# Ledger of designs, part 1: VHH binders against Malonyl-S-ACP:biotin-protein carboxyltransferase MADC (madC)

All scores and structures are predictions.

Target 1, 317 residues: Malonyl-S-ACP:biotin-protein carboxyltransferase MADC (madC), of Malonomonas rubra (o06926)
Amino acid sequence: AKWTELQDKSFLEATARERAVGIVDEGTFTEFCGPFDKIYSPHLPLMGEAIEYDDGLVAGVGKIGKKPIFVISQEGRFIGGSIGEVSGAKMVKTIQLASDLYEEMVSEKPDLPEEMRPAVVISFETGGVRLHEANAGLLAHAEVMDQIQNCRGRVPIISLIGSRVGCFGGMGFVAAATDVIIMSQFGRLGLTGPEVIEQEMGKDEFDASDRALVYRTTGGKHKYIIGDCNYLAADSIRSFRETTTAVLQKPMEEIETFRRIGSMEKIKEQIELVKLSVSLKPKDSMDVWAHAGNENPESLINMTLDEFLAQAKRLKA
Unless a header shows other numbers, all headers, positions and changes below count from the first letter of the chain; Kabat numbers aren't used for antibody chains.
ipSAE, averaged over its two directions, is called F for ESMFold2-Fast, E for ESMFold2 and O for OpenDDE. V2 adds 0.75 times the mean of E and O to 0.25 times the DockQ between the complexes of E and O.
[cut] stands for letters that were removed.
Atom coordinates printed by the task and the answers are left out, and those that the model quotes come from them; centres of patches stay.

## First folded at step 7 (VHH; framework vhh_8dlx_2)

Design p13I (from b3 with T28I)
Fold by ESMFold2-Fast, scan of step 7:
Structure p13I (fold): chain B 317 residues (1-317), chain A 124 residues (1-124)
Amino acid sequence: as target 1 above (317 residues)
Amino acid sequence: EVQLVESGGGVVQPGRSLRLSCAASGFIFSSYYMHWVRQAPGKGLEWIGYIYHSGRTFYNPSLKSLVTISRDDSTNTLYLQMNSLRAEDTAIYYCAKGTPLYEALTKGRSFDYWGKGTLVTVSS
């Protein structure tokens, strides 16, 4: 009942822990506490004591069906969701553990059933590197990218972008390197935050205080139309969970085709988007939506998810 | 049938090194955390450390500078390298079968089988 109530909670308004608990099957989430090398065992009192900490990142493991799901859930309420030394190390180790579990499983059974394949789910809520820990944060970004590369074709990695802060800066590159990006219309994704875009282009070109403009350029509907996210989910834990579950039921071979970067086809897509920006010179995402074949782009802004998915025409699927 | 057979114990002089081995059978060795534990005469059980298939180790901080745990998953063998041996290192040394990774992460690290042990005596 409590878990079923959590399913109806807004994904945007949920805490990092609520997102983690709600994305996996009821009762299956085990949060990692303290350093991984000092985890206390209740059966082995001599192994030392676990130290609980929250550095703005919840990490753990649960299940969806038979699949072990390693969850990384960033917390925007802690220093704007920025990545520091402890949170960076937790993210790196969590992805590494998923890879280690995959190796353990295939050592036992080389033809591992897809239904048992481990996966990683990352709920992003970060503006990027934590400046007072910049060296450690930058190193963590590089190490996360190494772990993502190590998982390609072995462990699927799913990005969930629907949090209040969104996914910007170096973590935007991390999300682009994952296999699948799922966004809500309220999620934001970019390599630079809206305020930085305003600073570089000026308010006449991009006003960060114009919420509608920001969501039209970094939001889920825009990213969906241009092919920068693979799926749209409604703003609820249930919708993100159901979309994630459907994706993870697919073979690894199919999941790999969804990746934003990392293939020749994706490189060609990026080249075409660059060519479009040069030739079309869009001033607003609605110009791009019109080019994709949407006759009244303004009407799409206020549509429900179901209406949008039924009527919206994509530049790239 | 799970079996763990420790070997390599014996009499060794203070300051010397010794390497212990543990031959494992009856389970998929590569899937399990493996531990070393010792018991000195008249003392309680003392945990030494663990190792996973990947080579990740964690040691009892009081013993970290004196020991190295390694494993060879192709031969189902666990090793304990001990350096700068002291009289107080005299003990029966046990290898212990831990848990697979998922169980270790969700239920904690525990032992479900132990060998008979191998005696190490540090004396002149």
Scores: ipSAE 0.527, ipTM 0.787, lowest interface PAE 1.8, mean pLDDT 79

Design p13K (from b3 with T28K)
Fold by ESMFold2-Fast, scan of step 7:
Structure p13K (fold): chain B 317 residues (1-317), chain A 124 residues (1-124)
Amino acid sequence: as target 1 above (317 residues)
Amino acid sequence: EVQLVESGGGVVQPGRSLRLSCAASGFKFSSYYMHWVRQAPGKGLEWIGYIYHSGRTFYNPSLKSLVTISRDDSTNTLYLQMNSLRAEDTAIYYCAKGTPLYEALTKGRSFDYWGKGTLVTVSS
């Protein structure tokens, strides 16, 4: 019953733990918790000592149907969701465990049914590296990227971006390297925070206090139109869960085609988007939306998700 | 039926090295991570480390510089190499099969089978 009520909760307003519990099937989430007895702990030999600390990152495993889902859920209310040594190690080991489980399963059954293939779901809520642990945090980003590479073609990795803090800094690169990005219109994604953009461009060009402008440039509708996210979900745990479930029903070979980066063509497209931005001199996302073929871009801002998906023209699908 | 048989124990002088073996049967050895654990006289079990089927190892931090775990999947054999042995390394050494990973993570059981052990006595 409480899980059913959780489904209706705003994804934006939810805690990291609520997002993790709600994204998987009711009653199936097992959080990786610290052991009191090293020899008998199920987690210590597999995770090391990192799981003893709730360092602003919830990690665990659950199910969607028969599919094991390894969940990483960042906690924005803990130092802005910043990544430190312990939280970074938890991310690395959680992704590694999903890969290890896949290898075990295919060793036992080489023709592993798609519905049993393990997956990783990462709910991002971070501005980047924790400053007082910067070296360890940066090394963790590199190690996470290595584990993502090891999962390619084997374990799908899905990014969920709908949190209040969003996904910025080095974790923007991590999200771009995953197979699928799902955003809500309130989610924010970028390689730099809105405040840094304001500093570089000045308030006349970009005002971070203008939340409408911020969401139009880093938000889900804009990212969807320019091809920086694959799917849009409504702002509820249920919508993110249903979208994630639908994606994970696809074969691995199809899921791989959704990756934001991983080909020279994607990189060249990013360069062309930068050139287009300079050439058009757009003041916000609406100018780009018009260029994508949307005749009344302003009307898209207030549309419901269903209305938007039915009408919006994409610069890149 | 799963069977694990340790061998290679005995009396060894301090400062020397010793290699233990574990012969495995009754399961797909190459598909499972394997553990070494030990129990000193009158003490509880102490986890030494594990090795995944890929050869990747993870050790108890207090023992990492003193031990090496390896495996030979062609002979279904697990090894523990111990260097610079001390009197405190006197213990019964057990080979243990990792619980299938999802079950280990969700049901609180890291090992599902282990052998009868082999005694190592470090004495001059």
Scores: ipSAE 0.601, ipTM 0.759, lowest interface PAE 0.8, mean pLDDT 80

Design p13S (from b3 with T28S)
Fold by ESMFold2-Fast, scan of step 7:
Structure p13S (fold): chain B 317 residues (1-317), chain A 124 residues (1-124)
Amino acid sequence: as target 1 above (317 residues)
Amino acid sequence: EVQLVESGGGVVQPGRSLRLSCAASGFSFSSYYMHWVRQAPGKGLEWIGYIYHSGRTFYNPSLKSLVTISRDDSTNTLYLQMNSLRAEDTAIYYCAKGTPLYEALTKGRSFDYWGKGTLVTVSS
């Protein structure tokens, strides 16, 4: 009953732990604890104690059907979701364990069915590196990227962006390197926070206090139209869970085609977007939406998810 | 039926090297990671290290410079190479079958079967 109620909770308003528990099948989420809780396990002794281990990031494993799902869920309520030494090591180890499980399964069954293939789901809610642990945070970003590369073609990695803080800074780059990005309309994604955009462009061109403008520029609808996210979900744990489940039912070969920086064509698309910014004089997302072929871009702002998906036209490289 | 048979123990002089073997049968050896564990007289179990099916190894930090774990999947054999043996290395040495990783992560234990052990005595 509690898990059923959790399904209808706003993804934006949910805690990191609620997102992790709700994204996988009921009763299947096991959160990773420190080595004292698993004293004979050589896979977990390098993790810290439970109370020091939390560090604003929930990590664990659960299932969707037969598929093991390794979950990383960042908590924006803890120092803005910033990545430090403990939380960074926890992310790296979680992705490594998913890769290790894949190798173990393939060793036993070389033609491993897609339905049994492990996957990683990362719910982002962070501005990036924790400044008072900057070197450790930067090292963690690099090590996470190494683990993502190691998973290529083996373990699909899905980014969920619908939390309050959003996904900015170095973690925006990490999300771009995953196989699939799922956003809600209220999620935010970028390499630069709204305040930095205001600083660069000036308040008359971009006002960070205008929440509507900020969401039009970094929000899910804009990212969907320009190809920076693959799928849109409604603002509920259920919608993110259902979208994630649908994606994970696809063959690995198909999932790889969704990756933002996984091919030469994706790089080419990014270059074309830069060229578009130079040639077009956009004041906000609506100018780009018009260029994508949307006849009345202003009407898209207030559409429900279903209305938007039925009518919106995306940029095509 | 899972069987693990350790061999190669005996009396060895301090400073010398010794290689232990573990012959595995009754399961798909190449699909499992394997452990070495030891127990000195009157002491608890001390984990030595494990080896993945890929050949990747992890060691107890206290022992890393002194031991090497390897495997030969064609003969279903696990090895423990010990160098620079000391009196405190006197123990019964066990090989153990690793628990499938998902089960280990959810139940908190890394191995589910081990052999009867082989005694190593470091003495002149």
Scores: ipSAE 0.454, ipTM 0.720, lowest interface PAE 1.6, mean pLDDT 79

Design p13Y (from b3 with T28Y)
Fold by ESMFold2-Fast, scan of step 7:
Structure p13Y (fold): chain B 317 residues (1-317), chain A 124 residues (1-124)
Amino acid sequence: as target 1 above (317 residues)
Amino acid sequence: EVQLVESGGGVVQPGRSLRLSCAASGFYFSSYYMHWVRQAPGKGLEWIGYIYHSGRTFYNPSLKSLVTISRDDSTNTLYLQMNSLRAEDTAIYYCAKGTPLYEALTKGRSFDYWGKGTLVTVSS
């Protein structure tokens, strides 16, 4: 497909490869371990499952301006976007390559301009762990988290959530650990504030089983109002690309302030939001939107993105 | 200081296979694409192929069926596997440091340092 035509394509309807190609500058995307490399999980044929040579995950590098962008784009059309040993290894290596490039660039130029700093963009479309491959998917989630931790303060990681399948299961925790979350109103994010806190603090310090209703709703407008995503984009590759570009023009110190978790201050804020939500005793999302300062919350449901962004009051930015 | 040390050369009989190694130091190996180049006695350089950080390879079309390039970033080592060697494959084989990842995205392929080489002689 032509890159200019891709820009107007629905992000929701796009393939993983179309999202990857379209998010970076025209002609700059180079795919790692793609279909022509013929890499696949040996467990899938043994379990009687069909294979795809890219293992349902597109990975590569491109550019936005002068900035190298390492892209990971999950494909929900292959085994629900589930993560196995090959797709997991591709995610780990792609994030590691971004970190390695940063290290090399800084070693040669310690005063590296922000515009040349490498970044990672992850387009999520997954139900989580691929159970066909036993513990391999779980191990991959842990290794991805380790690489994200290694990048903090060095290489910004941006999450894009606008796919039909959404971001659920273990990958919800991975998305919460990235620096910035961009959603469309049609995006679905299955993690909750309590579950994110439990993941970071441990069950002994915080048990997420008694989740407040405010955190169970998965849609983009709700996540925006409660602060579970940083930005809303329209449902097009162009809108996600433009929002990502704007975020990446910011200095690393500013980008780190957007992170949902990763500091004790942010975790404390999330705990206070949970306590507030429980005391409010909301019956549905409209009660939460009203608490955030929206006097007629039902009117927000059918607004265009521009109208919504102009009028919506947020519980937490 | 950048160093590339090729090894694995020697005298080999026609029709046999040989694997060459290149040990890299003095730069962050995993961030660079790497080349193999050869030079037969009295002739110019002949480019064999390159391998990107991702493991993706591109070969000289005239050599594609005879060679495989691979890398092990954990040991900073580049490999050249050669099969069905012929007398015409007698040459000094060099590994060469390519463009760093960032520059490869904008300027394409080049190399700026190569080792002293390892001699492969194909004879009976």
Scores: ipSAE 0.000, ipTM 0.149, lowest interface PAE 17.5, mean pLDDT 77

Design p15D (from b3 with S30D)
Fold by ESMFold2-Fast, scan of step 7:
Structure p15D (fold): chain B 317 residues (1-317), chain A 124 residues (1-124)
Amino acid sequence: as target 1 above (317 residues)
Amino acid sequence: EVQLVESGGGVVQPGRSLRLSCAASGFTFDSYYMHWVRQAPGKGLEWIGYIYHSGRTFYNPSLKSLVTISRDDSTNTLYLQMNSLRAEDTAIYYCAKGTPLYEALTKGRSFDYWGKGTLVTVSS
């Protein structure tokens, strides 16, 4: 019953640890926060010699079927999910471990089935760089991007965006650079936080306190229609797990086609867009839905997920 | 058949250095991480450290300033360099074949195979 309760839990309301445990097969998640096997000293493989675990980021490994899944789950309850030195290093090392495991497995058996090769899943819940550690946080963003590049064509990286804080700032770039983005309708994704958009555009144009407007602009339905996320999941750990599982069953060649940013030039373009994102993004998803060919876009807001997906498939054509 | 043969042990004076070797055969040596483990007379096994196939090393924190693990994949040989030897370092030293990283991380296994060991006696 405990596993079923976890699976049925709102992804939005879940803790970072609950998301990490629930996204992989029951009983398979091992967190990198102490000795996970007697061959390792608790802090040597991931953190050097210091014992400073968690730092608002849960990292570990589990399985989906035969596939080892390296999980990074950000915790918005700790300093808004901001990325600092320790949390950044954990993120970098976790992705590096997945890449290292891939090299080891393929070196031993080049014809190893893809279903047994590792993957990375990142559950985002962050506003970006931790201000009191700004240089380390910025460096961590760059190093995570380097690790994502090292994984391309080898280790699929899946982004999950359905948390309360959402995915903003520099981590929006990181998510865009992964192979697949899965959102719920309550997830939020953007390069600029809603409050910054309000400050620059004014409340008449964008009211950050208007939760419905924020979700229409940065939410999963809007991002799905404009192609900024690949899949929509219902707001439950089960739905995110099922969607992730389905995606990971696809050939690597197909997974790579979902990537929003596939080159260095697109990454540079995305960086430049951060400075002007408030002026370049539409103020309301209704404008985008109307442009996409829906003559009754306001109806999409009140649709069930299944109704929305059927309509959105027609609009994306 | 997997085979590990340790050598280089013997009687050494306190404060001296010693290098142990382990000759590996019967498996693709450069694809596995390798461990050094020791057992003092009448005591349990003590893990010394390991070296990944990439050359990356990790040590038991209590021993890290005293030992260096290295490997030569062209000759399938693992090495343990020990400095400033103490009477407490008297033990049988084993090299051990690590489990693949995948299996260690997902199943929690430590070792697949180890050799017969080489005796090191630190005595004046």
Scores: ipSAE 0.000, ipTM 0.210, lowest interface PAE 12.1, mean pLDDT 73

Design p15K (from b3 with S30K)
Fold by ESMFold2-Fast, scan of step 7:
Structure p15K (fold): chain B 317 residues (1-317), chain A 124 residues (1-124)
Amino acid sequence: as target 1 above (317 residues)
Amino acid sequence: EVQLVESGGGVVQPGRSLRLSCAASGFTFKSYYMHWVRQAPGKGLEWIGYIYHSGRTFYNPSLKSLVTISRDDSTNTLYLQMNSLRAEDTAIYYCAKGTPLYEALTKGRSFDYWGKGTLVTVSS
């Protein structure tokens, strides 16, 4: 696909590879999938094998301006985007490569400008663990979380959620641990935050079973209003690219404040959302939207993105 | 001028351990990832593994349990520790300077420079 035509393509309808190619600057995406061809030039061996070498997950590197962007793009059309041994290892190693490049660049030039330092972009489209490879899939989720932790404060990680399959299960938890979540109204996200909050605060202070209705709806407009995504993009590769570019121009210290998990302040925000779900007991996302201060919640459903962003009131804790 | 000088080879009995060294000069050693590669008599080159400047390692799966790569950036030295040596490990061992990570990922993978190698003979 021609890159300029690709920009106007629906993000929802795009393939994982189209999302990856389109999110970075024209002509800059290099996919990690060459064969394990020579012993003196190693690549991640699993990426190079003809047998399921992409394993429903596109990984590579490109640029936005001067910034190297490591891209992971999940493909829901292959076994529901589920994570197995090959796809899991590929995801883990791609984030690790971004961290390693950051360390290499800073080691060589400690005064390196932030705009030249690596970033990671993950386009989610998965329900979680692949049942055929459950142990490897579960291990991969844990290892991805470890790699995200290694990147905190050094390599920004941005989640893009605009696919039809969305981001659910263990990968919802992974997305919540990234620095920034960008969704379209058609994207779907199911977070596992209550288990994480219980783990951090202790069961005596927070019971994970107490989460309920606030997370009933999974769509981008609802997630934006309740603060479970940071930015909304229109359903096009261009809109996701432009939003991602704008976020990456922000200082790392500002980007760090957007995380849903990873700080005491974010934990307090999640606790308040849980308390709201218990006390408010909403039957419809519009009940929450009304509580957030929107006078005519049903009108928000049919608004264009621009209209919605201009008028929507968000919950703030 | 980039120089890589391997040492530590020799004759060793099966089941023993051996550590090879590679002395690097002429470039900022601490900023580059480094490789070990070997070639058995009459066979092709076999990649052993590499180590990033941070100390993180990645190994050929066939050799992972038998080798350890490490580095000492204060002395610009790369090491290969080999355990439980077998006759099949008889080879010339080469130290190689890796392409910077971003270039390796975008331009393809290659070595910039190799040493002359050091011979390891595992005798019966």
Scores: ipSAE 0.000, ipTM 0.214, lowest interface PAE 15.6, mean pLDDT 76

Design p15N (from b3 with S30N)
Fold by ESMFold2-Fast, scan of step 7:
Structure p15N (fold): chain B 317 residues (1-317), chain A 124 residues (1-124)
Amino acid sequence: as target 1 above (317 residues)
Amino acid sequence: EVQLVESGGGVVQPGRSLRLSCAASGFTFNSYYMHWVRQAPGKGLEWIGYIYHSGRTFYNPSLKSLVTISRDDSTNTLYLQMNSLRAEDTAIYYCAKGTPLYEALTKGRSFDYWGKGTLVTVSS
């Protein structure tokens, strides 16, 4: 009953815990307790106590169908969703646990059906690194990127961006490195693809500052049209859950094709999209949308999700 | 029938090394992660670490630099290498068959079968 009501709740207005509980099957979410490394102790049953001190990040495991889903859900209500020592360690170890479970399961059964293999879902809500824990937060960003690399081709990682705070700063790079980005029209995403491309190719070949104007247009419809997110969901936990479920039913090989980086073809596509965006004076998103082939771009602003998806044309590389 | 038989214990001098073995039978050994745990006289259990079928290891942080866990799937044998032994390492050492990781994470139990143990005494 409560879970079914939670499905209709605005994703934007939901708490981190509500997003985590609602994205997985009813009754399956188990939140990780205590210091995350204690999970490896045979003496530490997950104590079943409520986690009152989560450091602004909910982490746990649940299921969608038969598939174990490791969930990371950032809480913007706690210091703007900033990443510190404890929250950073929780992100790193949650992704590592998903990789460890994959290794255990596939080694036990090499032909294990795809629907039984683990996945990671990250609900982003962060402005960046926590000030008085900046060194630990920055280290956590690097370690999260390492864990994402380790998961490539093995454990799909899906980004959900629909929170009030959005996804900015170093976590924008993290989101761009995941396999799939799902946004609502109210989601905000900044400093992603161009920075990642610069990191891959070097600043002399690609200067991420060329994207400064585009960076100011961070909403889901714009990101969808310019190719910076893969899917749009309506502003409800249900819509994010249904979109995530549909993505996870795809073969891993197909999921990998959605990644912003990971192949020269994807890097080249991003470079061309950035070139087009810069040429079209990206301060005015209507110019970019018109260049993508939308004859009446202003009409797209107020469309429902279904109307928008039926009519909107995406920028092509 | 699952069987785990620890061996290699005994009296060892401080500062020396010792390798314990655990012979496993009655299950598909190469498909499970395996644990080492110990219990000092009059104390509670202390987790040492575990090893996945792949050979990937995870250790109690307080012991990580002092121990190495390895396995030989061809002989269904688990090993614990201990270096720089101290008096406080005196304990009964147990080999334990791990539960699947998902079960450990959701049900709180990390192992479902363990052996009878082998005694290690660190003394001069």
Scores: ipSAE 0.385, ipTM 0.669, lowest interface PAE 1.9, mean pLDDT 78

Design p15R (from b3 with S30R)
Fold by ESMFold2-Fast, scan of step 7:
Structure p15R (fold): chain B 317 residues (1-317), chain A 124 residues (1-124)
Amino acid sequence: as target 1 above (317 residues)
Amino acid sequence: EVQLVESGGGVVQPGRSLRLSCAASGFTFRSYYMHWVRQAPGKGLEWIGYIYHSGRTFYNPSLKSLVTISRDDSTNTLYLQMNSLRAEDTAIYYCAKGTPLYEALTKGRSFDYWGKGTLVTVSS
């Protein structure tokens, strides 16, 4: 599709490549280690898995205005978007390139204009570590976290969560470590699954049969109400692009204020939310929304984004 | 005037290693980052990597395990070490004077100034 038509495409239904191309200015996206480079993990054929030459992760650089944007876009259609050796290395190197570009620019011009500051945008779509390559996938998560830490105060990193598979497992921690989280109502963000919660808290506190509740509580409207995402975007590439653009127009010092407390505090908040849900004995997320002060929580489900943002009450600290 | 002269190309067998050199003159070499790029016959330019004035290197991720870039500022010379050469490494190799990475990548990896190149043919 033409870039203009792509803007109106559902972010949820888009491919990883479409999200990457559409988030930056028309004609500016240049892909790193794409299909023509024919890179794949040698472990996948060994484990009886089909390969994809981009290893389920689109990486590259484009522009928004004068700002270089390094894009990482995970593809849930390939092994659930799981992170392995090749995809992990691509993610690490893409963030490192943004950091390196910033150092080059500042070395040449210490008073670098904000409009020229590089940024990273990550569109998450992953169930977590690729089990076929478990150690490499875990190492990649740690290395990505190191690169994100290296970027703090220098290169803003924006998380986009609106994909079909969502953002789960170790990549939930990665998203929490970024400067800004933008979700659609269809995006899903979670740090742990029902089985892990059940194991840690005991079956008396959480039952795996509550999968529907977990599914609803990972959604964008719910994450907005409990403070786990900074912005909600409508389900279109245009809406994610416009929200990202507005955020990136802000000075780095202001962007820093959007970042939440690190991964351990985020885990505590998720555990507290689960405990709250269990103690309220909710049938769905609407019971939590009622606790937050929403008088008719069921009406929030079908509201347009504008209606929701005007009426929704968020949980207080 | 700026001059970049590549050397060290030639015919090599698959699996061998090869080191290319680039002699720079006409500018303060030590103050600029330098790039290596290549072009296979009938194909577009492929960026290989660059080296900052500090000696820190950055590579095209698809080529990282196969190449090493280094520099000797005392002789104004840039190097590209290539290991485990394959037929697809057959190309003309150019060194290029520093162009901002994002601009090179977003504009199809065009550069500010480069030499005439040196041909590497990997043939069995």
Scores: ipSAE 0.000, ipTM 0.140, lowest interface PAE 18.8, mean pLDDT 77

